# Ledger of designs, part 58: miniprotein binders against Mucin-6 (MUC6)

Target 1, 185 residues: Mucin-6 (MUC6), of Homo sapiens (Human) (q6w4x9r395to579)
Amino acid sequence: GHCSLEGGSFVTTFDARPYRFHGTCTYILLQSPQLPEDGALMAVYDKSGVSHSETSLVAVVYLSRQDKIVISQDEVVTNNGEAKWLPYKTRNITVFRQTSTHLQMATSFGLELVVQLRPIFQAYVTVGPQFRGQTRGLCGNFNGDTTDDFTTSMGIAEGTASLFVDSWRAGNCPAALERETDPCS
Key: E = the ipSAE of ESMFold2; O = the ipSAE of OpenDDE; V2 = 0.75 times the mean of E and O plus 0.25 times the DockQ between their complexes.

## First folded at step 9 (miniprotein)

Design un12 (from ln6 with E10D)
Fold by ESMFold2-Fast, scan of step 9:
Structure un12 (fold): chain B 185 residues (1-185), chain A 83 residues (1-83)
Amino acid sequence: as target 1 above (185 residues)
Amino acid sequence: SDIEERLERDIELLEKWLEELEERAKKGGISEDVKKLIEEARLLVERAKEALERGDLFEAAVLLIRAWLKLRRAARRLAEEEE
């Protein structure tokens, strides 16, 4: 299955359901019992740091009990807080530069991540057949049925993307921190 | 290594970086955008400390990642402003 994070804030699920969302938090992209050591793939979205705010992907994170791999839009790769030169290899994960504009994270457990660095930061997630019907998160449930792709963290199928996306927030993102401060009263 | 020990190290490193950027902001003419990013990163680090104190290692890790990303953005913009 293939899931994509493109064009700043567009997502296409493993069952090929496209949607767009707005939000500035870390979101669970993929959780599965097939990921070792309680692993999860996460996506970090933030506002533009210039003239106005729009939600855009700024980093992809693989977090487990053993690894905290962060791949950011400024081409820095860290694991457990330490910057790594590529290619970077652990027992089950290899991160390397696939092309001048793309990084790849290959794993031994059926997960592959390709990150486009330029001109726009984008991510592509591929999972093997063993993940079918065993995924949760923004990439959907991978069960071959698009009508329940907006299944929340509580197991409820929603008709709209907003409640679905909000249910997959990781890390408490309070409204005051997410709110754009306005000088106008 | 214990994940809790790694998170404690991450907090120390981010706090040191925050202190360096805050001192730099006091010395020079720094844009409001950079100041905001530094302030947001500080709040995320403080929230991560609270999560770690509660034993919520997953939340602490996620908050520290967000803090690191904001500091990276602040440092990049600061370098651009100095050119």
Scores: ipSAE 0.016, ipTM 0.506, lowest interface PAE 6.5, mean pLDDT 76

Design un13 (from ln6 with E10T)
Fold by ESMFold2-Fast, scan of step 9:
Structure un13 (fold): chain B 185 residues (1-185), chain A 83 residues (1-83)
Amino acid sequence: as target 1 above (185 residues)
Amino acid sequence: SDIEERLERTIELLEKWLEELEERAKKGGISEDVKKLIEEARLLVERAKEALERGDLFEAAVLLIRAWLKLRRAARRLAEEEE
């Protein structure tokens, strides 16, 4: 299965359902029992520097009990807060530069990540067939049916992207949409 | 050989995705634009395998990224067409 994060805030799920959102937080892209050490892939979204109303991908994070690998739009790779020179290798994960504009994180457990650094920061996630029907997060459930791709962290299928996206916030970030729609309340 | 190992895994994953999309295309109802993207991606993966056999690791990597981008576009268009 393939999931993409493009054009700042455009997401295409593993079942090929496209959607957009305008949140500014850290979100869970992918959780699965197939990921070792309680692993999760996360995306960090923030405002673009020039356009304060636009949401853009600024970093991708792989978090487990062993590792916290951050790949950011400023071309810095860290693990557990320490900057790493590429290629960077652990027992099951290798991060390396494939081209001057692209990094890849390859794993032994069926997850691959490619990050485009320039001209716009974008991410492409591939998972093997062992993940079918066993994923949750912004990339969807990978069950071959797009009608339930907006399944929230509480297990409820939503008809709209906004509630789905908000349910996958990894931190305690405020609900930006609620503040913008009623700033005086 | 670290990069070589990573490229082999990437090829395997892209081939699995290609197989899924090619099976979808055989069932019909798919546009010519999407079929073309799938065919172009298949050719790029095959060229990447040949580059890897020659030991041209960075050419293989570039070709695989190009294949991935075409498959992503095919998947997006297919999803839009099926809505």
Scores: ipSAE 0.000, ipTM 0.085, lowest interface PAE 20.2, mean pLDDT 71

Design un14 (from ln6 with A61V)
Fold by ESMFold2-Fast, scan of step 9:
Order: sequence, then structure tokens, then C-alpha cells
Structure un14 (fold): chain B 185 residues (1-185), chain A 83 residues (1-83)
Amino acid sequence: as target 1 above (185 residues)
Amino acid sequence: SDIEERLEREIELLEKWLEELEERAKKGGISEDVKKLIEEARLLVERAKEALERGDLFEAVVLLIRAWLKLRRAARRLAEEEE
């Protein structure tokens, strides 16, 4: 399956359900028992300066008991807080420059990440067939049914993206606004 | 290999970086944007220390990632302003 984080704040799930992301937090993209060492893929969204603090992707993180790999929009790759020159290789993970504008993280466990650095920071997640029906997070549950792609961290299928997104926040961040403050108030 | 030891070392490094950026900011005029990023990073580091003390390792890791990103943005903008 393929999941994409594009255009600063747009997401398409593994079951091809599109939605827009408006939160500014770290979010769980992918959790699965297929990931070794309690692994998880996460996305960091923050305010961009382009349109008065519109939300944009600023980093992608792979976290496990052994690794904390951060790939940031500033083209720096770290593992466990230490900057790494590319290609960077561990036993199960290789991060390398695929093109002048793209980095790739390849793994031995059926997860691939491609990051576009320029002109817009974007991420593309690919998972093998062993992940089918065994994923959770912003990329959806990969079960072939788009009607339950907004399944929250508590296992409840939501009709709206905002409740779904808020349930996958990692850390103490503000919830997405349910109502915008009227400029006249 | 101990996750807690690695997080303690990261906190120490981020605290030293915070002190460095705060001292450089005091030497000249800085934008409110840079000042805000430094203040946000300091809050995140303090919250990460509290999470670590509670044994909430996942929360500590997330907060430290956010703090590091804020400090990198602050340092970059500060360098741009000094040109």
C-alpha cells in the first residue's frame, strides 16, 4: 500500500481516502505489529510562513527502541540526536539520497519512505502486503475499505477528519479547532 | 543503549544550545519570531524533563523532537538576520 503526505497538509491513506491536515503537532502516521522493536512512523506538522501560519509537514520520524531517525525539511538527517552523513546504514535501515531533491529510507521489514525535500517538503510511505489490515494511524488501517479509514486511536470510526487526526496526536498539543473565531468577535 | 540515558544526554545538549542561542540573541536586536521560537523550545525542553521524571519516555521523545526542530529554525533565522 501507498500513503502520501503532500502539498504541505494533504494526506491520502493506504486505502486511497484523501483528507486535509490542519493540526500543528507530532502525529502517528503508522503503527503496526509488523514494525520491529515497537517501531512507529510519525509526522511533525508546524505553522509555515507562506500563508500566515498554515500547517505544513516539517519532519518525518521513525522511532523504535533502537532508532530515532528524523528527516527534516532542512535536509538534515539525525539518528538518536546525532547528525548523519548519507548514505547512512544500520542493520535494517538505510537512508540515502535517491535524487538531488529526494531522500529514501529503505528497510528490511517492508516499510519504505521517500521524502521530497524541494520545492515542497512531502513524504510517501510504502508498505508491503504483510501490513494489510495491520496498520493504524493517519495513513489508515489498510483493510481495503475506505469507510473506516478515519479509525481513531480508540478504535472508533469517525465521519470527520478533525476527530480522527486529533486522536493520533503524539504528545500534548492543542486539539484542532472545531470552530474558527469570528474576526469580528 | 539505555533509552533514559540517551534522553538525559539529549536534554543536556539542547539546554546548552538554548543557552547559546539566548546569549547570541541578547547581543543584538532579534525578531519576535526568533524570540518566540527560543521561548517555545525552552518550554518543550522543560516539559520533556518532567515527562522523563514521570517515566513517560514516549512523551519525552516527542517533546525533544519538537524542541530540536524549534531550535534549528531559530538558529537558521537568527543566522539569516545577522547577514
Scores: ipSAE 0.293, ipTM 0.705, lowest interface PAE 3.2, mean pLDDT 79

Design un15 (from ln6 with A61L)
Fold by ESMFold2-Fast, scan of step 9:
Structure un15 (fold): chain B 185 residues (1-185), chain A 83 residues (1-83)
Amino acid sequence: as target 1 above (185 residues)
Amino acid sequence: SDIEERLEREIELLEKWLEELEERAKKGGISEDVKKLIEEARLLVERAKEALERGDLFEALVLLIRAWLKLRRAARRLAEEEE
């Protein structure tokens, strides 16, 4: 399954449900028992540099018992607060420059992350079939049914993207605002 | 705050799930791996409650994420062992 974070704050879930929002917070992007060492992906959103009235993705974080890997729009990669030269390798994770404008985090456990650094910071998450029905967060539950993709952290299906997104906040942040769900219209 | 209320609700839901899994484990025939996952989840929920009392919302959130993951693994393994 594929999940994308594009064009500032446009999201397409693993079940291909598109939505957009306005928010300034760290959000849980992906949690799953298939991730080792209690791993999770998080997405950091803040005020856009292009437009002061919009928000955009500014960093992606992979957090586990051992690692806190941060990939920022400023092209800095850190683990546990220490800047790392690429390629950066651990036992199960490799972060490397895929192209002049893209970084990739490859793993041995069925998770791939590709980050576009320029011209707009964007992220693409790929998970193997073992993750089906076993994901939660902004990328949805990957169960083949788009009607419940807005399942909150409390296990309740919401009718709006803003309530869904708010349920995945980390820390005391402003409530998210609804936006158009079609990024091309 | 809104997030504090949600974290308190998640703690309540995870504690109810823990009670159910702990009760099922008491019936015997459960592997040490499943028992350890349940015990680790219990400790994580207790630590999350302490973090929330201190106002450390991010720490509470991370601990509850980890607790949820351990309970999901325990439940799946338990279902496999019952068949």
Scores: ipSAE 0.013, ipTM 0.167, lowest interface PAE 7.8, mean pLDDT 74

Design un16 (from ln6 with A61M)
Fold by ESMFold2-Fast, scan of step 9:
Structure un16 (fold): chain B 185 residues (1-185), chain A 83 residues (1-83)
Amino acid sequence: as target 1 above (185 residues)
Amino acid sequence: SDIEERLEREIELLEKWLEELEERAKKGGISEDVKKLIEEARLLVERAKEALERGDLFEAMVLLIRAWLKLRRAARRLAEEEE
């Protein structure tokens, strides 16, 4: 299965359901019992430059009991808060420069991440067949049915993306400082 | 514990960087966008400290990642404005 985060704020789930994403926070992309050490893949979104109401991907994070790998649009890679030179290898994860514009995170547990750094920061998530029906998060549940792809963190299937996306927020978002320009009505 | 000590160290480093940027901002000539990024980072660091005090390690880690990203954006923007 393939999940993509493209064009700054567009997502296509593992079951190929596309949607537009409107929010600024850290979001859970993928949680699964197939990820070791309670692993999770997350995405950080923030406001883009010229358009104050538009959001874009600014970092992708892999977090487990062992690792806190952050890949930012600045082309900096950290693990557990420490900057790492590429290629960077752990027992189960290798991060390396695939091309002049792409970084790859390869794992031993069936997860692969490719990050496009330029011209637009984008991410592509690939999971092996062992993940089928065992994923949750913004990338959907990978069960072959798009009608329940907007399943919230509480297990409720929503008809629209907004409640679905909000349910997968991680950490407290400072709403008072993240005030958006209100529409005219 | 090892993870708690690691988070405490990360908070200390981010607070030091934040204080440095706040002092540079006081010298004037910076945009409102940079000031807002610094303010947002300050709030995220304080919330991370509160999460750590409660023993919510996951929340603390997520908040610190966001704080770090905002400080990086503030520093880049500030460098651009300083010519």
Scores: ipSAE 0.257, ipTM 0.672, lowest interface PAE 3.3, mean pLDDT 80

Design un17 (from ln6 with A61T)
Fold by ESMFold2-Fast, scan of step 9:
Structure un17 (fold): chain B 185 residues (1-185), chain A 83 residues (1-83)
Amino acid sequence: as target 1 above (185 residues)
Amino acid sequence: SDIEERLEREIELLEKWLEELEERAKKGGISEDVKKLIEEARLLVERAKEALERGDLFEATVLLIRAWLKLRRAARRLAEEEE
């Protein structure tokens, strides 16, 4: 399955449900029992700069008991707070430059992340078939049904993105605002 | 714990960086946007310290990541403004 974070504030789930939100927080993108050592993939959103009402993706984080890998829009990669030169390799994770504008994080456990650095910071999450029906977070539940893609951290399927997104906040942050505008609008 | 020790180290490094940027801001000549980023980072570091005192390592970790990202953005914008 494929999940994308594009255009600063647009998300397409593993089941291909698109949505948009306004938020300035860290959000859980993906939690799964398939991730080792209580691993989670997270996205950090902050203000876009020119408008206080617009927010955009500024970093992607992989956090487990062993690793805290932060990939920022400024092309800095850290693990456990220390800046790393690419290619950076751990036992199960390799971060490297895929192209002049893209970084990739490859793992031994069926998760791949590609981040586009320019012209807009964007992220693409790929998971293997072992993750099917075993995911939760902003990327959805990967069960082949888009009607329950807005399943909150409490296990409730919501009809709107705002309650769904707010349930996946990590840390003390203001509530997100749902955006109804289509990506092409 | 190892995680707690790392978080304490990260807080010390971010506080040092914050102090340097705050002193630069007091000398003037920086935009309101940069000042706001520094202020927001300060608040996040203080909240992270409180979370760590409570033993909430996950909350402290998440807050410190956000603080670091705001300081990086502030430093980058400051460099651009100074030409």
Scores: ipSAE 0.420, ipTM 0.764, lowest interface PAE 2.2, mean pLDDT 83

Design un18 (from ln6 with W17L; at its last look DockQ between E and O 0.63; V2 from the best seeds 0.64)
Fold by ESMFold2-Fast, scan of step 9:
Structure un18 (fold): chain B 185 residues (1-185), chain A 83 residues (1-83)
Amino acid sequence: as target 1 above (185 residues)
Amino acid sequence: SDIEERLEREIELLEKLLEELEERAKKGGISEDVKKLIEEARLLVERAKEALERGDLFEAAVLLIRAWLKLRRAARRLAEEEE
């Protein structure tokens, strides 16, 4: 299955449902019992430098009990807070430069991430067949049915993207940061 | 726990680097954008400390990721303005 984060704020789920959102937080992109060590793939969105009203993808994170790999828009790759030169290899994960404008994170557990660095920071998530019907997060549930792709962290299928996206917020964003993006502020 | 110890060390490093950035900013003429990034990074570090104090390791880790991103962005912008 393929999930994509494109154009700064557009997402296409594993079941090919497209949507867009605005947000300045970390969001759970993919959780699954197929990910080792309580692993989760996450996406960080922040304000765009082009417009104060726009938000865009600024980093992709793989977090587990062993690793905290951050691939950011500034082309820095860190694990557990330490900057790493590419190629960077752990027992189960390798991060390397695929092309002059693309990084790849390959894993031994059926997850692959490709990040486009330029001209726009974008991410592409590929999961093997073992993930079918066993994913949750912004990339959807990978069950072959787009009508329930907006299933929240509480297991409720929503009709709108906004409630779905808010339910997958990872950690509580500070009120001050969210207030800054308020249309009335 | 090992995770808790790693997060504690990360917060200590962020605190030190953030203090240095704040001190450099006070002595120079810097843009509002850089000031805002420094303030946002400081807030995220404080929230991470609170989460760690509560034993919420996942929340602390997530907040620290955003704090680092803000800190690096502020440092890069400040360096550009000083050139």
Scores: ipSAE 0.569, ipTM 0.818, lowest interface PAE 1.4, mean pLDDT 82
Fold by OpenDDE base, second read of step 10:
Structure un18 (fold): chain B 185 residues (1-185), chain A 83 residues (1-83)
Amino acid sequence: as target 1 above (185 residues)
Amino acid sequence: SDIEERLEREIELLEKLLEELEERAKKGGISEDVKKLIEEARLLVERAKEALERGDLFEAAVLLIRAWLKLRRAARRLAEEEE
């Protein structure tokens, strides 16, 4: 499954459903029992301009009981809160520079992350086949059905992206705004 | 717990960073944008402390990450303004 966060406000789920939203919160991208130690992949969005529609992805975070990895445009921060030189390796996660503009997080448990740092901060999530039907979050449920991707954290199917996205907030933040999906999403 | 202790250490580090940035921000010529970022970060740290007290370690962690990102942004912009 491949999930992408592009253009600052565009998401394509594992099931290839595209949608757009504007939010300034931290959201759960991926939760799954396949992630060890209650792991979760999250996306941090923030205001990038003066209007409500000017929002952008500012960081991707992997958080578990054992690991914390924050990938931002300029730095990678880990458990001790310090910026690390790359490559960085834990017992089952490796973060390294893929290209001059791309970082990659590789894991031993079937999660891969590629982050484009410039010119636009974007992220690409890949999960192995063992994750089929066992994912939840903004990246969807990876079951081959696009019609149920907007399932909330409470297991309710939503018709709008805004309510779906809001249900996956990792904290108390303003409500997300839904916009028309860009064909390039 | 180990997680709780880690979060406490992170709070301490962020508070130190906040103090440093706040002191620098007292100087003239600093933009309101930087000041706002610092203030927002401080509020997030306080909320994280409250979450920690409630035992909500996940929320605390999330809040601290967001606080850190704001502080780093503030620091970068502040450095540019001081040049």
Scores: ipSAE 0.671, ipTM 0.866, lowest interface PAE 0.7, mean pLDDT 91
Fold by ESMFold2, look of step 11:
Structure un18 (fold): chain B 185 residues (1-185), chain A 83 residues (1-83)
Amino acid sequence: as target 1 above (185 residues)
Amino acid sequence: SDIEERLEREIELLEKLLEELEERAKKGGISEDVKKLIEEARLLVERAKEALERGDLFEAAVLLIRAWLKLRRAARRLAEEEE
């Protein structure tokens, strides 16, 4: 299963449903019982340095009870908030520089993340078949059916990306409540 | 727990970074964008402390990650503005 975050605002789910949204928050991309220690993969979006009305992906985060890995354009940060040299390894996770412009996070539990750092910060999520029907978040539920990929955190299938995306916010987002929601996003 | 202890240490680090950035901003003057980043980071740290007090460790961790990202952005922009 493949999920992608491209152009700073485009998402394609594990079931290949594309959508676009605007927001400045942390969002849950993927939760699943297949991830150890209550793991979650998250995306952080913020206003771009070019325009205050535009938003783009600024970091991808893997967080569990035991691991914290924050990948941003300039650094990788783990526990205690300190930047790390690559490669970085735990028993189950390895983060390394795949190319001059790409980082990869490989895991023993079927999750793989590839991050393009340049020219545009983008992310590509791959999960093994054990995740089928067992995912939640912006990447959808991986059940082979695009009609319910916009399932909210409360289990309600929505017809619009905006309500679906808003339901997957993690943490309070001071500026998010100020922004007018685009009904077409 | 080990997680609570790690979150407490992260809060201590973030508070030190906040103080350093505020001191540097006073010395060199700062843009409104940098002021907003520092203020938002401080708010996020305070909300993370509240979440930790009520035992919401996931929420606390997420808030601290966002605070850290804002502080790092503020530090970079402040350094650029001082040159």
Scores: ipSAE 0.647, ipTM 0.831, lowest interface PAE 1.1, mean pLDDT 82
ESMFold2 (binder alone), look of step 11: mean pLDDT 84; pTM 0.833
OpenDDE base, look of step 11: ipSAE 0.632; ipTM 0.855

Design un2 (from ln6 with I65F)
Fold by ESMFold2-Fast, scan of step 9:
Structure un2 (fold): chain B 185 residues (1-185), chain A 83 residues (1-83)
Amino acid sequence: as target 1 above (185 residues)
Amino acid sequence: SDIEERLEREIELLEKWLEELEERAKKGGISEDVKKLIEEARLLVERAKEALERGDLFEAAVLLFRAWLKLRRAARRLAEEEE
């Protein structure tokens, strides 16, 4: 299955359910027993620079007991707080530049991540068939039924924080941008 | 449909990866195993596009997943070879 985070705030689940949300925190994209060492994939959203009513993806994080790999829109890759030069390899994970505008994180446990760096920061998550019915998070439950990917919202709602989205907030919210004052004040 | 939209996005993603890997392969210095994986993935993506055009969504999904596995292996081996 494939899950996508596109155009700032658009998500398509593993069961192909599209939705949009407006949030400025860290959210769990994917948790599964199939991920080693209590692994989880997370997405960080912040306010759009153009409109304060819009949000955009600013980083993707893979967190386990061993690793905290962060891929940011600034094209910096870190693990456990240290900047890494690509290709970067661990026992089970390889991060490398796939194209001039795309990075890939390949794993030995059936999770793949592709990040588009430019012109818009976007992420594409792929999981193997062993993940069927064994995922939870913003990317859905991967059970072949889109009606239960989120129980309270059947549509894309502008300016809403659905109970589904709120339930997957990881508690790490980036600092909100302060409103700019008039330069002539 | 939601499923059809997902398959179209999967095809776009895999075609972008295939194009980049095929261009890297043309520049040389790549093993025959990697070239074979890229060639097999291209064939699977083309078959998946044909399945989608005929409305066989399940066949398209299976073929795209198989293509993804081959591209995953090719990309990992390429990263290792180009270290």
Scores: ipSAE 0.000, ipTM 0.095, lowest interface PAE 18.9, mean pLDDT 70

Design un20 (from ln6 with L69I)
Fold by ESMFold2-Fast, scan of step 9:
Structure un20 (fold): chain B 185 residues (1-185), chain A 83 residues (1-83)
Amino acid sequence: as target 1 above (185 residues)
Amino acid sequence: SDIEERLEREIELLEKWLEELEERAKKGGISEDVKKLIEEARLLVERAKEALERGDLFEAAVLLIRAWIKLRRAARRLAEEEE
């Protein structure tokens, strides 16, 4: 499966459902029992430019019991708060420069992340078939049915992106501004 | 406990950096954008301490990541303003 975070605020789920939102929070992008050590992939969004209504992706985070890997738009990579020179390798994760404008995080557990640094910070998530029907978060549930891709953290399928996105907030943040047109309206 | 110790170490590091930036801010001559980033980072660090005290390691880690990003942005802008 393939999930993308593009254009600052545009997301396409593993089941190919597109949506957009404005938010200034850390969001759960992917949780799955297939991720070792209670792992989760997260996306950090913050204000972009001088407008109070525009937000963009500023960092992608992989958090587990062993690792806290942060890849930020300013091209700094840290693990557990310590800056790392690339290529950076742990037992199960390798972060390296794929091209002059792209970083890649490869794992031994079927998760791959590619980050575009320039001209716009963007992220591309790939998961193996073992994740099918076993994902939750902003990237959707990867079950082959787009009608329930907006399943909230409470397990409720929503027709709009705003309630879905807000349910996946990590921490005390303001509610996201919705830019998705409801396909059922 | 290893995770808790690492988070406590991160808080100490961020607090030292935050104190340095706050001291530079007191001298004046920095933009409102930089001051706001520093204030937002302070709030996030304080909330991370509260989460850690409650034993919410996941919440503490998330808040510290956000604080780090705010401080990186503040430091970059401050460096640009000073050059």
Scores: ipSAE 0.074, ipTM 0.549, lowest interface PAE 5.2, mean pLDDT 77

Design un21 (from ln6 with L69M)
Fold by OpenDDE base, second read of step 10:
Structure un21 (fold): chain B 185 residues (1-185), chain A 83 residues (1-83)
Amino acid sequence: as target 1 above (185 residues)
Amino acid sequence: SDIEERLEREIELLEKWLEELEERAKKGGISEDVKKLIEEARLLVERAKEALERGDLFEAAVLLIRAWMKLRRAARRLAEEEE
């Protein structure tokens, strides 16, 4: 399954459902029992301009009982809160520079993350087949059905992206704004 | 626990960074935006400490990440303004 965060406010789920939202908080991208140590992948969004519609992805975070990895445009921050030189390695996770503009987080448990640093901060999430039907968050449920991707954290299917996205916020945040996305965008 | 200790260390680090940025921000010519970011980060750190005290480790971690992001932005902008 492939999930993408592009263009600052565009998301394509594992089931290939595209949508757009504007938020300035941290959201759960991926949660699954397949992730060890209660792991979760999160996306941090912030204002990129004056308008409420000017929002962008500013960091991707992997958080578990054992690991914290924050990938931002300029730095990779780990468990101790300090920036680390790459490559960074833990038991199951390796973060390294893939290209001059891309970082990659590789794992032993079927999660891969590629982050484009420039010119736009974008992220690409890949999960193995073992994750089918066992994912939740902004990346959807990876069950081959696009119609139920907007399932909230409470297990309720929403018709709008804003309510769906808001259900996956980490902490107290302003309400997200939504806009329908053309699949060709 | 190991997680709690980790979070405590992060709090200490952010507090040190906050102190540094606050001192620098006392100088004239610093934008209100930078000051606001620093203030917001301070509040997030305090909330994280409270979450940690409640045993809500996940909330604490998330708050600290948000605080860090604000401080990072503040530091970058501050450096630009000081030039």
Scores: ipSAE 0.448, ipTM 0.775, lowest interface PAE 1.2, mean pLDDT 90
Fold by ESMFold2-Fast, scan of step 9:
Structure un21 (fold): chain B 185 residues (1-185), chain A 83 residues (1-83)
Amino acid sequence: as target 1 above (185 residues)
Amino acid sequence: SDIEERLEREIELLEKWLEELEERAKKGGISEDVKKLIEEARLLVERAKEALERGDLFEAAVLLIRAWMKLRRAARRLAEEEE
């Protein structure tokens, strides 16, 4: 299955349902019992341009009990806050430069991530067939049915993206960071 | 735990970098965009400390990701402005 984060704010789920994403937080892309050590794939979105309505993907994160791998639009790769030279290898994960503009994170557990750094930061998630019907998050449930792709963290299928996306927020997103005050003189 | 120790180390590094950038900001000559990034990073670090005190290691880990990114953006913008 393939899930894509493209054009700054667009997502296509594993079951090929497209939707537009808006937000300034870290969001769960993929949780699954198939990921080792309570692993999760996440996406960080932040403001782009001067408009509060414009947001873009700025980093992709793999977090488990052992690793916190962050691939950022500034082309820095860290694990647990430490910058790493590529290729970077752990027991089950290798991050390497696939081309001058693309990084790849390959794993031994059926998850692959390709990140386009330039000209626009984008991510492509590939999962093996063992993940079928066993995924949760912004990339959908991978069950072959697009009508329930907006299943929230509470297990409710929504008709619109906004409640779905909000349910997959990870970590605290304080109002002061998400909403600027525009004084009118 | 080992993850708590790693998060504590990240916070120490972030706080040291924040102190350096905040001192540069006090000297003037930096844009409001850079000041805002530094302020946002400070808030994220404080929220991460609160999460760690509650034993919410997942929340602390996630908050620190955004803090690091805010500071790297602030440093890059500051370098551009000083150029």
Scores: ipSAE 0.561, ipTM 0.816, lowest interface PAE 1.6, mean pLDDT 83

